# Ledger of designs, part 239: VH-VL binders against q0aze0

Target 1, 268 residues: q0aze0
Amino acid sequence: MKIILVNNRFKENTEKKAQEIAGQLSALNVEVIIDNGLDEPYAGTVDFIMVLGGDGTMLRAARRYGQRAIPVLGVNMGTVGFLSNIEINELAEYLPLILREEYSLEARMMLEVAVFQQQSLLTRVFCLNELLLRSNSPRMLSFALEISGQKLEPYRGDGLIVSTTTGSTAYSLSAGGPIADPQLDAFIVTPVASHIINKRPLVVSPEREISLHLLEEREAIIGIDGQIKMDFGAENRVLIKRAPHPLLMVNLKAKPFFTSIDRSLQRQ
Short names: E, the ipSAE of ESMFold2; O, the ipSAE of OpenDDE; V2, 0.75 times the mean of E and O plus 0.25 times the DockQ between their complexes.

## First folded at step 11 (VH-VL)

Design P72 (framework fv_ragifilimab)
Fold by ESMFold2-Fast, scan of step 11:
Structure P72 (fold): chain C 268 residues (1-268), chain A 123 residues (1-123), chain B 113 residues (1-113)
Amino acid sequence: as target 1 above (268 residues)
Amino acid sequence: QVQLVQSGAEVKKPGASVKVSCKGSGYTFTGYYMYWVRQAPGQGLEWIGVINPDSGGTTYNQKFKDRATMTVDKSISTAYMELSRLRSDDTAVYYCARVGDFETFYDSYMDVWGQGTLVTVSS
Amino acid sequence: DIVMTQSPDSLAVSLGERATINCKSSQSVLYDSNNKNYLTWYQQKPGQPPKLLIYWASTRESGVPDRFSGSGSGTDFTLTISSLQAEDVAVYHCQQYYSTPLTFGQGTKLEIK
């Protein structure tokens, strides 16, 4: 068995803990690869991915490895978040279950984002939460939104978010989008705060293609899971689809989504 | 060992162009964004722009957009910044810097810097 | 553009004493979605490029001594160096990465007295 331990290179405590866990796994004849985010994702075949950290670490792991259809377990290191399943002090208790593959998997949809310049593909990336289109200056954007070839009336505003259901509690929520059950597969299309635009969030089939491009030259960026930013100008077009594979999240412990989000909204 | 090595000092006349190179080694060159920053003698740091070495995508500081061009040659892990129509107030040390943290690449901090390239613009 | 202002412009501190450097942004660099401050601190010694010390306003870069700490939120930030060492003589720069263009403070020159 081969496991990738994904951790945050900028937290010394997580590096030390990753090494400790790697030692424990090695003693059980498990091969361990540590991915601290410094270089390229591990290119070889692995059986399991263990993410040590908060939601940001999980988003990076999903981007790097989510399309491989490998079980991914989020282990919380004291950071508040929605994407971890167990706490670090519980790992020893659950490790035998992990090694015996005695757990359930929850499939979480992902986005495939393809960015074009003129007619040429510049890049293709995957993400778990959302794509954000926003102005990179105080100036409002004018842009076109197409859903499965259907051209909507031009959008004017600060930007747009195209989110998965998992991402419904991330940036889309802050922009006024609905809270979605992450067990559902859907795109949530949420306008970024513009009170003069009578555009509402849309919930659309994950089988649809969403296309965005600017209608006039402006400085804009696209953001992916808050972790990747790219320039976006009038020569660019972005195409968003459901990714070929969902992220397979490991459930070792019941985590009640609705009561968790309800508590979060009360505290704000 | 992660390292950014820049080209040597340049002396240019007003109106000329200068092209500074920055070679990365010890890491996956296309995995990190590259910033270009300059510092005039005795003054603060000024951001010129960023390039994604994987895609070639760029964002420029509006102040430099008309004169600066950032490019990459992935085959030799080298980024370039060309500044045209040089003026005496373009005299500065020009730095390349790797941008990236484990959780964000573009809107992040500069963790590894080149040694700097002094560009002197004089008649 | 977000304007970054540091104070003081220069500071002399005795060995072993505490040094504090302030940085103000003209707009908040706190991002609501992740509750993080997009602010860094860099150390620059004469003839050398800047070196990353602190990111996310308070997270110390790996390998940076624990005498360096960052604090603050929104528009007001502080870099603190406890028990100043001789090797800490440098110019310190704050920088925001909340929005482009990325902007730096003018720098604070720290010297031993």
Scores: ipSAE 0.000, ipTM 0.428, lowest interface PAE 13.2, mean pLDDT 85

Design P73 (framework fv_ragifilimab)
Fold by ESMFold2-Fast, scan of step 11:
Structure P73 (fold): chain C 268 residues (1-268), chain A 123 residues (1-123), chain B 113 residues (1-113)
Amino acid sequence: as target 1 above (268 residues)
Amino acid sequence: QVQLVQSGAEVKKPGASVKVSCKGSGYTFTGYYMYWVRQAPGQGLEWIGVINPDSGGTTYNQKFKDRATMTVDKSISTAYMELSRLRSDDTAVYYCARIYESGTWYSDAFDIWGQGTLVTVSS
Amino acid sequence: DIVMTQSPDSLAVSLGERATINCKSSQSVLYDSNNKNYLTWYQQKPGQPPKLLIYWASTRESGVPDRFSGSGSGTDFTLTISSLQAEDVAVYHCQQYYSTPLTFGQGTKLEIK
């Protein structure tokens, strides 16, 4: 059995804890690869991915490994997030179940983001939460939104978010989008500070293809999961569709989404 | 726009403490590590430490560990760096910076910096 | 700690001429598992924070003019500006992110002759 431990090298206690867990796994004849985020993703085959950290570390793991159809377990270190399943102090209790593959999997859709310059593909990236198109100046953007070949009226505002249902509680929520059950597969299209009063979030089929391009020469960026940034200009076009594989999240214990989000909203 | 906006310049006496703030906007604040770096006049850059805004976990450059304290307030997307027992050689511009986690387009490097906060330590 | 040493400390180059700045690490910043060098170059103009130019030793950041290039591997790195422009007057810093503590070179001041 081969397991990737995804951690963040720059978190003081995380690297030491990752080494400790790697030692425990090695003693059980498990081969361990440590991914601290500073290197390219491990290219070899693995059986399981264990993410040590908060939601940000899970988003990184999903982008790096989510398309490999390998079980991914979020182990929280610090504060409880939406993407972790167990706490670090529970790991020893659940480790035998992990090693015997005695767990269920929850599929979470991902986005495939392809950026073009003219007709040439510049790059392709996957993400778990969202793509954000936004202005990087005080100037409002004017941009075209096309859904499965249907051209909508031009959008004018600070930007647009195309989110998964998992991302519905992230930046899309802050921009006025709906809270979605992450068990559903859908794109949520949420305007950012639209100057047009009637621009509402759209919930569309995940089988749709969404394309975006600027209608005027403006400086803009594309953000991925709030972690990756790319320049976006009038010569660029982005195509968004459902990624080929969902992220396969390990479910070792019930984590009630609705009570968790309700509690979170009550605090704020 | 993704920005890090820092507090204004400070003038302190030797032995005092200074607390610099850094407010993030236009991105998921808890999704990126926050780094602190300083630069004395005419000198190179010196790393102070890093904080995980989600957990509050910190790693300090050993040179600063007994005097520097990094904290965050998630509710206002603001990070803080406090330096105590100030000496004249602590006079520097203090920067917050985000380490940019990259996929296929960009590497892990500091792509977003605060504008800097000048801290002057003099009698 | 990995010590980063730049050379020269200052450099004056005529407009349109080639500028070369060197950076040396006290130990290799090449990771053998991925064959990548954990080295960046920053440009810093007076009164401004550093701006990212080059990452992974040789990859140019988006929006950076193609006259800027990075080269080298392991312990010896070079930043080259093929045809100096007036706006390139700045201090240039190299940085390693192979291990903590993160360390920077002392900086190289580039001026026009």
Scores: ipSAE 0.000, ipTM 0.366, lowest interface PAE 20.2, mean pLDDT 84

Design P74 (framework fv_ragifilimab; at its last look DockQ between E and O 0.04; V2 from the best seeds 0.00; counts 0 for: pae O 11.9 > 2, placed apart)
Fold by ESMFold2, look of step 12:
Structure P74 (fold): chain C 268 residues (1-268), chain A 122 residues (1-122), chain B 113 residues (1-113)
Amino acid sequence: as target 1 above (268 residues)
Amino acid sequence: QVQLVQSGAEVKKPGASVKVSCKGSGYTFTGYYMYWVRQAPGQGLEWIGVINPDSGGTTYNQKFKDRATMTVDKSISTAYMELSRLRSDDTAVYYCARGHEYETYLDYFDLWGQGTLVTVSS
Amino acid sequence: DIVMTQSPDSLAVSLGERATINCKSSQSVLYDSNNKNYLTWYQQKPGQPPKLLIYWASTRESGVPDRFSGSGSGTDFTLTISSLQAEDVAVYHCQQYYSTPLTFGQGTKLEIK
């Protein structure tokens, strides 16, 4: 059995713990690949991914490995987030179940984001939470949103968020979008400081294609999961679709989403 | 080992074109953005552009937009930069460089080629 | 375009002494969403390509001696060599990667006094 152990080298306690866990797994004849974020993603076949850390580390793991249909377990090493399943001090208890593959999986929709420069693909990335289009200056953006070929009336404001239901509790929420059940598949389209009063958040079928482009020359930014940044200008267009594969999150321990919403959001 | 190896020095006349090659080895060539940067003698570094080696998509510094062409040949893990209508002030060392991650081209460069001296003289 | 200005253009420092090189951007290179400064320092020895030293303004690349450190945020950044060694004679460049075109400072030549 081969696993990837994902950590964040810039958090002082995760690197040491990752080495400790790798040693325990090696003693059980499990091959361990450590991914601390500074190396090329492991390209070979693996059976399982274990993420040590918070939601940010899970987001990176999802972008790197989410399209491979590999089970991903979030192991919390700090305060509660939305994407961890067990605590680090529970790992020894659950390890036999992991090795026997005795767990359930929860599918979480991801976004496929393609950014074009004129006619050619410049960037393709996957995203668990959201794409943000935002002004990179004090001036507002004027931009077009198309949903499955239908062009909506122009937007004017600071930007737009296209999120998954998993991302509904992230930036989309701060911008006024709804909290969505992460078991649902949908796009949530949330305007950021719109000056057009009838531009409410939209909940859109995951089968739709979403396209964005600027209607005038402005400096804008595309942000992915709050972690990746790209330029966006008059020669660019972005196309957003449901990713081919969902993130397969391992469920070993019940996590009551609805009863924990306030606690989880306060810790963010 | 991870390496970028560039073609050798070139001497050109004004009005000609030059095509510099850059071969990547020891890593997934199509998984990282490739950048071109030049340095005139005794001067600083100047970014020419970036290419996505997987898709061939490019964006250029406006200064070079109508004279520079970046391409790749994925089958041999090689990037090219062609500069046309050369002037004497195009005399410089031309570098290829690789970004550190594959998710964005807004990046720093963790690997550089050895450089290719292009001399433009009458 | 974000203009990067280094100071000084050249600097002579005695062996074992502290060297300080400054870099100022014409606009902030701090991205609030990830709280990172999109600034990098390179070392370029004579006849060689640039070599990565510091990224995200203050993170040392693997294999770079701990006498090199980066600091600053927003528009003002500093590269510090705490105890100059003979092998540190080079030109040092800062680079922003906040937006295209990617731009560099003009370089600072560091010499032994």
Scores: ipSAE 0.760, ipTM 0.888, lowest interface PAE 1.3, mean pLDDT 90
Fold by ESMFold2-Fast, scan of step 11:
Structure P74 (fold): chain C 268 residues (1-268), chain A 122 residues (1-122), chain B 113 residues (1-113)
Amino acid sequence: as target 1 above (268 residues)
Amino acid sequence: QVQLVQSGAEVKKPGASVKVSCKGSGYTFTGYYMYWVRQAPGQGLEWIGVINPDSGGTTYNQKFKDRATMTVDKSISTAYMELSRLRSDDTAVYYCARGHEYETYLDYFDLWGQGTLVTVSS
Amino acid sequence: DIVMTQSPDSLAVSLGERATINCKSSQSVLYDSNNKNYLTWYQQKPGQPPKLLIYWASTRESGVPDRFSGSGSGTDFTLTISSLQAEDVAVYHCQQYYSTPLTFGQGTKLEIK
């Protein structure tokens, strides 16, 4: 068995903990590859991916490895979040189940984002939560939204979010988007501070293609999962589709989505 | 061994074109953005542009957009930067550099070529 | 365009003493979504390409000595060498990668006093 341990080099003590876990796995005849984010993603075949960290580390792991259809387990190292399944102090208890493949998998849709500079493809990335288009200045944006060839009336405001259902509780939620069951496949399109009073969030089929471009020269940016930044100007176009493969998340412990989000919202 | 190796020094007349090559080895060539930066004698660094070696997609510093062309040949892990209509103030060391983050072109450079001196003289 | 300004243009510091180099951006290079400063520092010795020292304003590149540190946020950044060694004589460059065009400061030449 071959396992990738994904950690965050920039979090205190995570590299040391990753080495400890790698040693424990090696003692059980498991081959371990450590991915701390410094090198390119491991290109070889692996059986399992263990992510040591919070939601941010899981988002990075999903972008690096989510398209390979390999089981991914989130192990929380301190910061509580929605994407981890077990705590680090529970790992020893669950490790025998992992090695016997005694767990269930939950498929989570991902976005495929392609950013063009004029006619040339500048960037292609996958993400688990969302793409955010926003203004980088006090001036509002004027932009075009096209859904599967259907051109909508121009948008004016601070920006737009195109989210997965998993991302419905991230930036889309704060912008007024709906809470979606992450077991559903759908795009959630949420306006950010639109000056047009009747612009509402849209829930659209994951088979749709979504295209965005600016109608006026403005300073704008694209954000991916709140972690990656790109420029977005009048010469740019972005195309968003459902990614070919969902992220396969490992469930070792029941984690009820609706009661969890309900508790979070009551604390506000 | 991870490295970028550039072509040798060039001497050109005003109005000519120069094409500098940059060969990557020891890493997945298409996995990282490739950047071009120049440095005139005694001056600071100036960014020319970036290319995605996998797609061939480019974005340029507007100052160079009309004269610079960046291309790649994936079969030999080599990037090229051609600068046309050379002027004497184009005399500089031209560097290729590799970005660190594969997910964005807004990046810092963790690997640099040795540089190619291009002298433009009348 | 984001303009990067370094100060001083040149600096002479005695061996073993602290050297500080400043870099100012014309607008913030802090991305509020990920709380990262898109700022990096390079060291360049005569006849050599620049070498990465610090990225994300304060993260030291692997293999760079502990005496090098970066600090600051938003528009004001500092590179510090806590105990100057002879091998540290070089030109130091800051760079922003918050937006295109990617831009560099003019460079600071560090010499032994």
Scores: ipSAE 0.834, ipTM 0.910, lowest interface PAE 0.9, mean pLDDT 91
Fold by OpenDDE, look of step 12:
Structure P74 (fold): chain C 268 residues (1-268), chain A 122 residues (1-122), chain B 113 residues (1-113)
Amino acid sequence: as target 1 above (268 residues)
Amino acid sequence: QVQLVQSGAEVKKPGASVKVSCKGSGYTFTGYYMYWVRQAPGQGLEWIGVINPDSGGTTYNQKFKDRATMTVDKSISTAYMELSRLRSDDTAVYYCARGHEYETYLDYFDLWGQGTLVTVSS
Amino acid sequence: DIVMTQSPDSLAVSLGERATINCKSSQSVLYDSNNKNYLTWYQQKPGQPPKLLIYWASTRESGVPDRFSGSGSGTDFTLTISSLQAEDVAVYHCQQYYSTPLTFGQGTKLEIK
């Protein structure tokens, strides 16, 4: 068995913990690769991904490895979030199950985000939470939103979020988006400080495609999962689709989403 | 020649934003972490953040997380650091600095830009 | 946050004499897994950016004269210039890269007596 330990060496001493866990796993004849999230993702084949940390670390892991259809386990290290399944102090208890592959999987829809310069592809990424378009100035943006070729009225505001249902409890929620069942596949399109104050979020079928581009010469920023940021201008467009593969999240311990949502949200 | 070249000095009013550029040359730009560090007049160095020029992944000093934005244009081997809502105490020389290659996990800097003076005054 | 404190803030040393600068960290920067100290020294001359001198507390960067040396472990570190030269006039900074946020000392100004 080969396992990637994904951690954030800049947070909660996960680096040292990753080393400790790596040692333990090695003692059990498990091959271990450690990924601190800043370097290039491991290109080799692996059987399991263990994420040590909070939601941010999970997002990096998903973005880096989600397309490989590898089981991903979130191990919380004292942080608040929605994406961890077990706590670090529970790892020893569940380790035998992991090694025996005795766990269930929950498929979570991811986004495929493609950013273009005119007709040229600049970057393509998969992400678990959301794509954000926002103004890079105090001035609001004017941009076009298209859904499956249907052109909506020009949008004016600080920005727009296209989120998965998983991401519904992330930035989309802060912007007034609905909380979505993570078992549901859908896009959530949430306005950020719209010029039209009562502009409502849209829940869009995962079968549709979403396109965004600016309607005026103005600087903006696109953000992916709050971690990747890049300039976005009038010459750019972004296409968002359902990723061809979902993230396979390991479910070792039951975590009722709706009964715990209020508690989790109060901690944020 | 391996070097980092930064944009020129800036004078800004309080509340404004400033964007400093840093162009790398003579090495593989996307193969090294890029760090931003500033130094107020007569003071020590202060870490602002780090970015992966290839992935765009960033980590900020919490002190600046709400005001600083690091980006890269890897097509021109240029890193940017924007600081918004400027205050007088933001007056400093801002440096970009190259870290180590990926997978080394070493956060010390063997290559520095020449620095960009940002003056914030009424 | 790990606080780095240098001492002295400034010192004057005669040419050819030994200069000693100390740096203390509020927490150990020794990494147990590899037994290395995540400590760096930089030299900064007037109007210039910092220049890397020492890393891993005691490893000299390529091109750095032998008169520069770093020592120490855990929380106490020392930069030594065995024989001060005129070109060594500068501000020297220590930095820890053990954990984020990365932090620097306040700097030590070294002048010729």
Scores: ipSAE 0.000, ipTM 0.449, lowest interface PAE 11.9, mean pLDDT 90
ESMFold2 (binder alone), look of step 12: mean pLDDT 95; pTM 0.962

Design P75 (framework fv_ragifilimab)
Fold by ESMFold2-Fast, scan of step 11:
Structure P75 (fold): chain C 268 residues (1-268), chain A 122 residues (1-122), chain B 113 residues (1-113)
Amino acid sequence: as target 1 above (268 residues)
Amino acid sequence: QVQLVQSGAEVKKPGASVKVSCKGSGYTFTGYYMYWVRQAPGQGLEWIGVINPDSGGTTYNQKFKDRATMTVDKSISTAYMELSRLRSDDTAVYYCARVSEWDVYYTGFDYWGQGTLVTVSS
Amino acid sequence: DIVMTQSPDSLAVSLGERATINCKSSQSVLYDSNNKNYLTWYQQKPGQPPKLLIYWASTRESGVPDRFSGSGSGTDFTLTISSLQAEDVAVYHCQQYYSTPLTFGQGTKLEIK
């Protein structure tokens, strides 16, 4: 059995804990690859991915490894997270189930984002939460949105978010989007709200293809999961579709999604 | 705004050591890896190493591993690169730089220090 | 180590004309799992640090003019400036970040003809 242990590289205590867990797993004849962010993603085959940290670390793991169709377990390190399944102090209890592959998998859709310059593919990335199109200046954007070849009326505003259901509680929520059950597969299309924008969020079939391009020369950027940024101009087009593989999240115990989001909303 | 500000130019004798500093401001210092790169006059860029400012963990280019030491002082958001047993061919501009994105979602080095000229002469 | 080789060493191009700079890696920098080329391009003006232009071989960094474009895959890469401007006079460097040690090309000096 080979396991990738994904570490939150920005916290020294998570690195020490990763080393302790790696030692424990090695003693059980499990080969461990530690991914602390200093190296490229591990290129070899693995059987399981264990993510030690918060939601940000899980987003990174999903983009690096999510398309490989390998089970990914989020292990929380004492901070509140929505993408982790167990707490670090529970790992010893659940480890025998992990090693015997006695767990269920929850499939979470991912986005495939392709950015073009005219007809040429510039980049192709995957993400778990969302793509954000936003202005990179004080100027409002004018842009075109097409859904499966259906051209909508032009959008004017600060930007647009195309989100997975998992991402419904991230930036889309802040921009006025709906809260979606992450077990549903759908795109959520949320305009970046201002008082002058009359467009409403859309909930769209995940079988649809979404296309965006600017209608005027403006400085804009594409943001992915709040972690990657790309320049986007009038010569560019972005194409968004369901990624070929969902992220396979390990479910060892019931996660109280609705209770957690309800609590979070009352504090915002 | 994000800035990386390096220490001033140094003149050293062969066999001495030099310690270059790089102070980050306008961002969470411990949230971004810090890289060190040098450039000899009229030559290309050469990677020295990278340090995780949160943990102090380092990865060195093997060419420099026996002479270079990277450290960080989180309390003042400052990274250091010390090069020992200096030779005349260590004369170069030394840069610190950070990666633009979280983890391996690497968009390259988005912010660079202004550079520190280290001259090694007798 | 992955060796990066740029060509030409220097290039003179007239204002408004197309400039093309090549970069070759000694082994593929394409990561099969995500179909990304781990290749960046930097612009360096005299007395200044390098400035990021292009990452993932073909994605322009925010704020970089659209006359700059990157292309190629695997081992052969090209940086193109579609209409050279006076401010584009610089040394251009390619870099791979596929594996450590991180390595750079020797640089291509771009001058006005």
Scores: ipSAE 0.000, ipTM 0.398, lowest interface PAE 14.6, mean pLDDT 84

Design P76 (framework fv_ragifilimab)
Fold by ESMFold2-Fast, scan of step 11:
Structure P76 (fold): chain C 268 residues (1-268), chain A 123 residues (1-123), chain B 113 residues (1-113)
Amino acid sequence: as target 1 above (268 residues)
Amino acid sequence: QVQLVQSGAEVKKPGASVKVSCKGSGYTFTGYYMYWVRQAPGQGLEWIGVINPDSGGTTYNQKFKDRATMTVDKSISTAYMELSRLRSDDTAVYYCAKAFETGSYVYDYFDYWGQGTLVTVSS
Amino acid sequence: DIVMTQSPDSLAVSLGERATINCKSSQSVLYDSNNKNYLTWYQQKPGQPPKLLIYWASTRESGVPDRFSGSGSGTDFTLTISSLQAEDVAVYHCQQYYSTPLTFGQGTKLEIK
């Protein structure tokens, strides 16, 4: 069995904890690869991915490894979040089940984002939560939204979010998007300006292709999962579609999504 | 009953600044873009800029960018346009105007206008 | 900038007769994806703000009498008043909303002869 341990090197004590866990796994004849985010993703075949950290570390792991159809377990290291399944102090209890492959998998759709300059592909990335198009200046954007070749009326405002259902509780929620059951596959298209009543979120089939381009030259960016930033100008076009593979999230214990989000919203 | 009510007439000397207000009522103030347009005596209409009342985001006509400032106070549903370093050729009636809305989209044409604020710049 | 040019600058028309006002844009204001012309007409009476008359080049605003009609596409547009009434004395303005800066024609003053 070969396991990747994904951790955030820049968080307090995470490197030491990753080494401790690697030692425990090695004693059980498991080969361990540590990914602290500094190098390229591990290129070899692995059987399991264990993410030590919060939601941000999980989002990075999903972008690096989510398309490989490998089980991914989120282990929380202190920050409460939506993408971890167990706490670090529970790992010893669940480790025998992990090694015997006695767990269920929850499939979470991902986005495939392709950025073009005219007909030339500049980059292709995958993400778990969302793509954000926003102005990088105080000036509002004017942009075109197309869904499966159907051109909508031009959008004017601060930006747009194209989200997975997993991302419905991230930036899309802050912008006025709906809370979606993460077990559903759908794109959520949310304008950035939650109080503008003339702009409504759209919930569309995950089989749709979504494209965006600017109608006027503006200083704009696209953001991926809040972690990757790319310049976006009037010569650029972005195409968004469902990624070929979902992220396979390990479920070792029940997480009550709806009661958790309800509690979070009542506290806000 | 959509209404846009603007502040009263102003007389200013060259070099001064003027700040015109526009209070919206009878609609969701943050739901519609607010535009500023002026009209010099006997002349056509000239666009100054637009503000998103929800975000505070602005787009200015380049002719006015260095002198015009648009702001909003959501708590009193009021938009403001300040024009600085006034010249005699800034004498005009200044209008606020609300974007037209159909369904989920806002269009850059104006279904409701304020009554206008005459700004006279003389020495 | 899209430059809007109206013609004539002024005209006088007898009561009950047809009035026509033209508006030309320096580039097309037709958006090919929705096949709509981003062009409006406003009526402005002395001492009053402009009033929306026609949008999308030919769609009459609610409450506007049917004697008013808009036509044209791309760069050439016309506002027609089929039977002039006394209350129609005003300055008429065309506006494009295809791109910023938003631009207006110089206005056409309509008077009764």
Scores: ipSAE 0.006, ipTM 0.464, lowest interface PAE 11.5, mean pLDDT 86

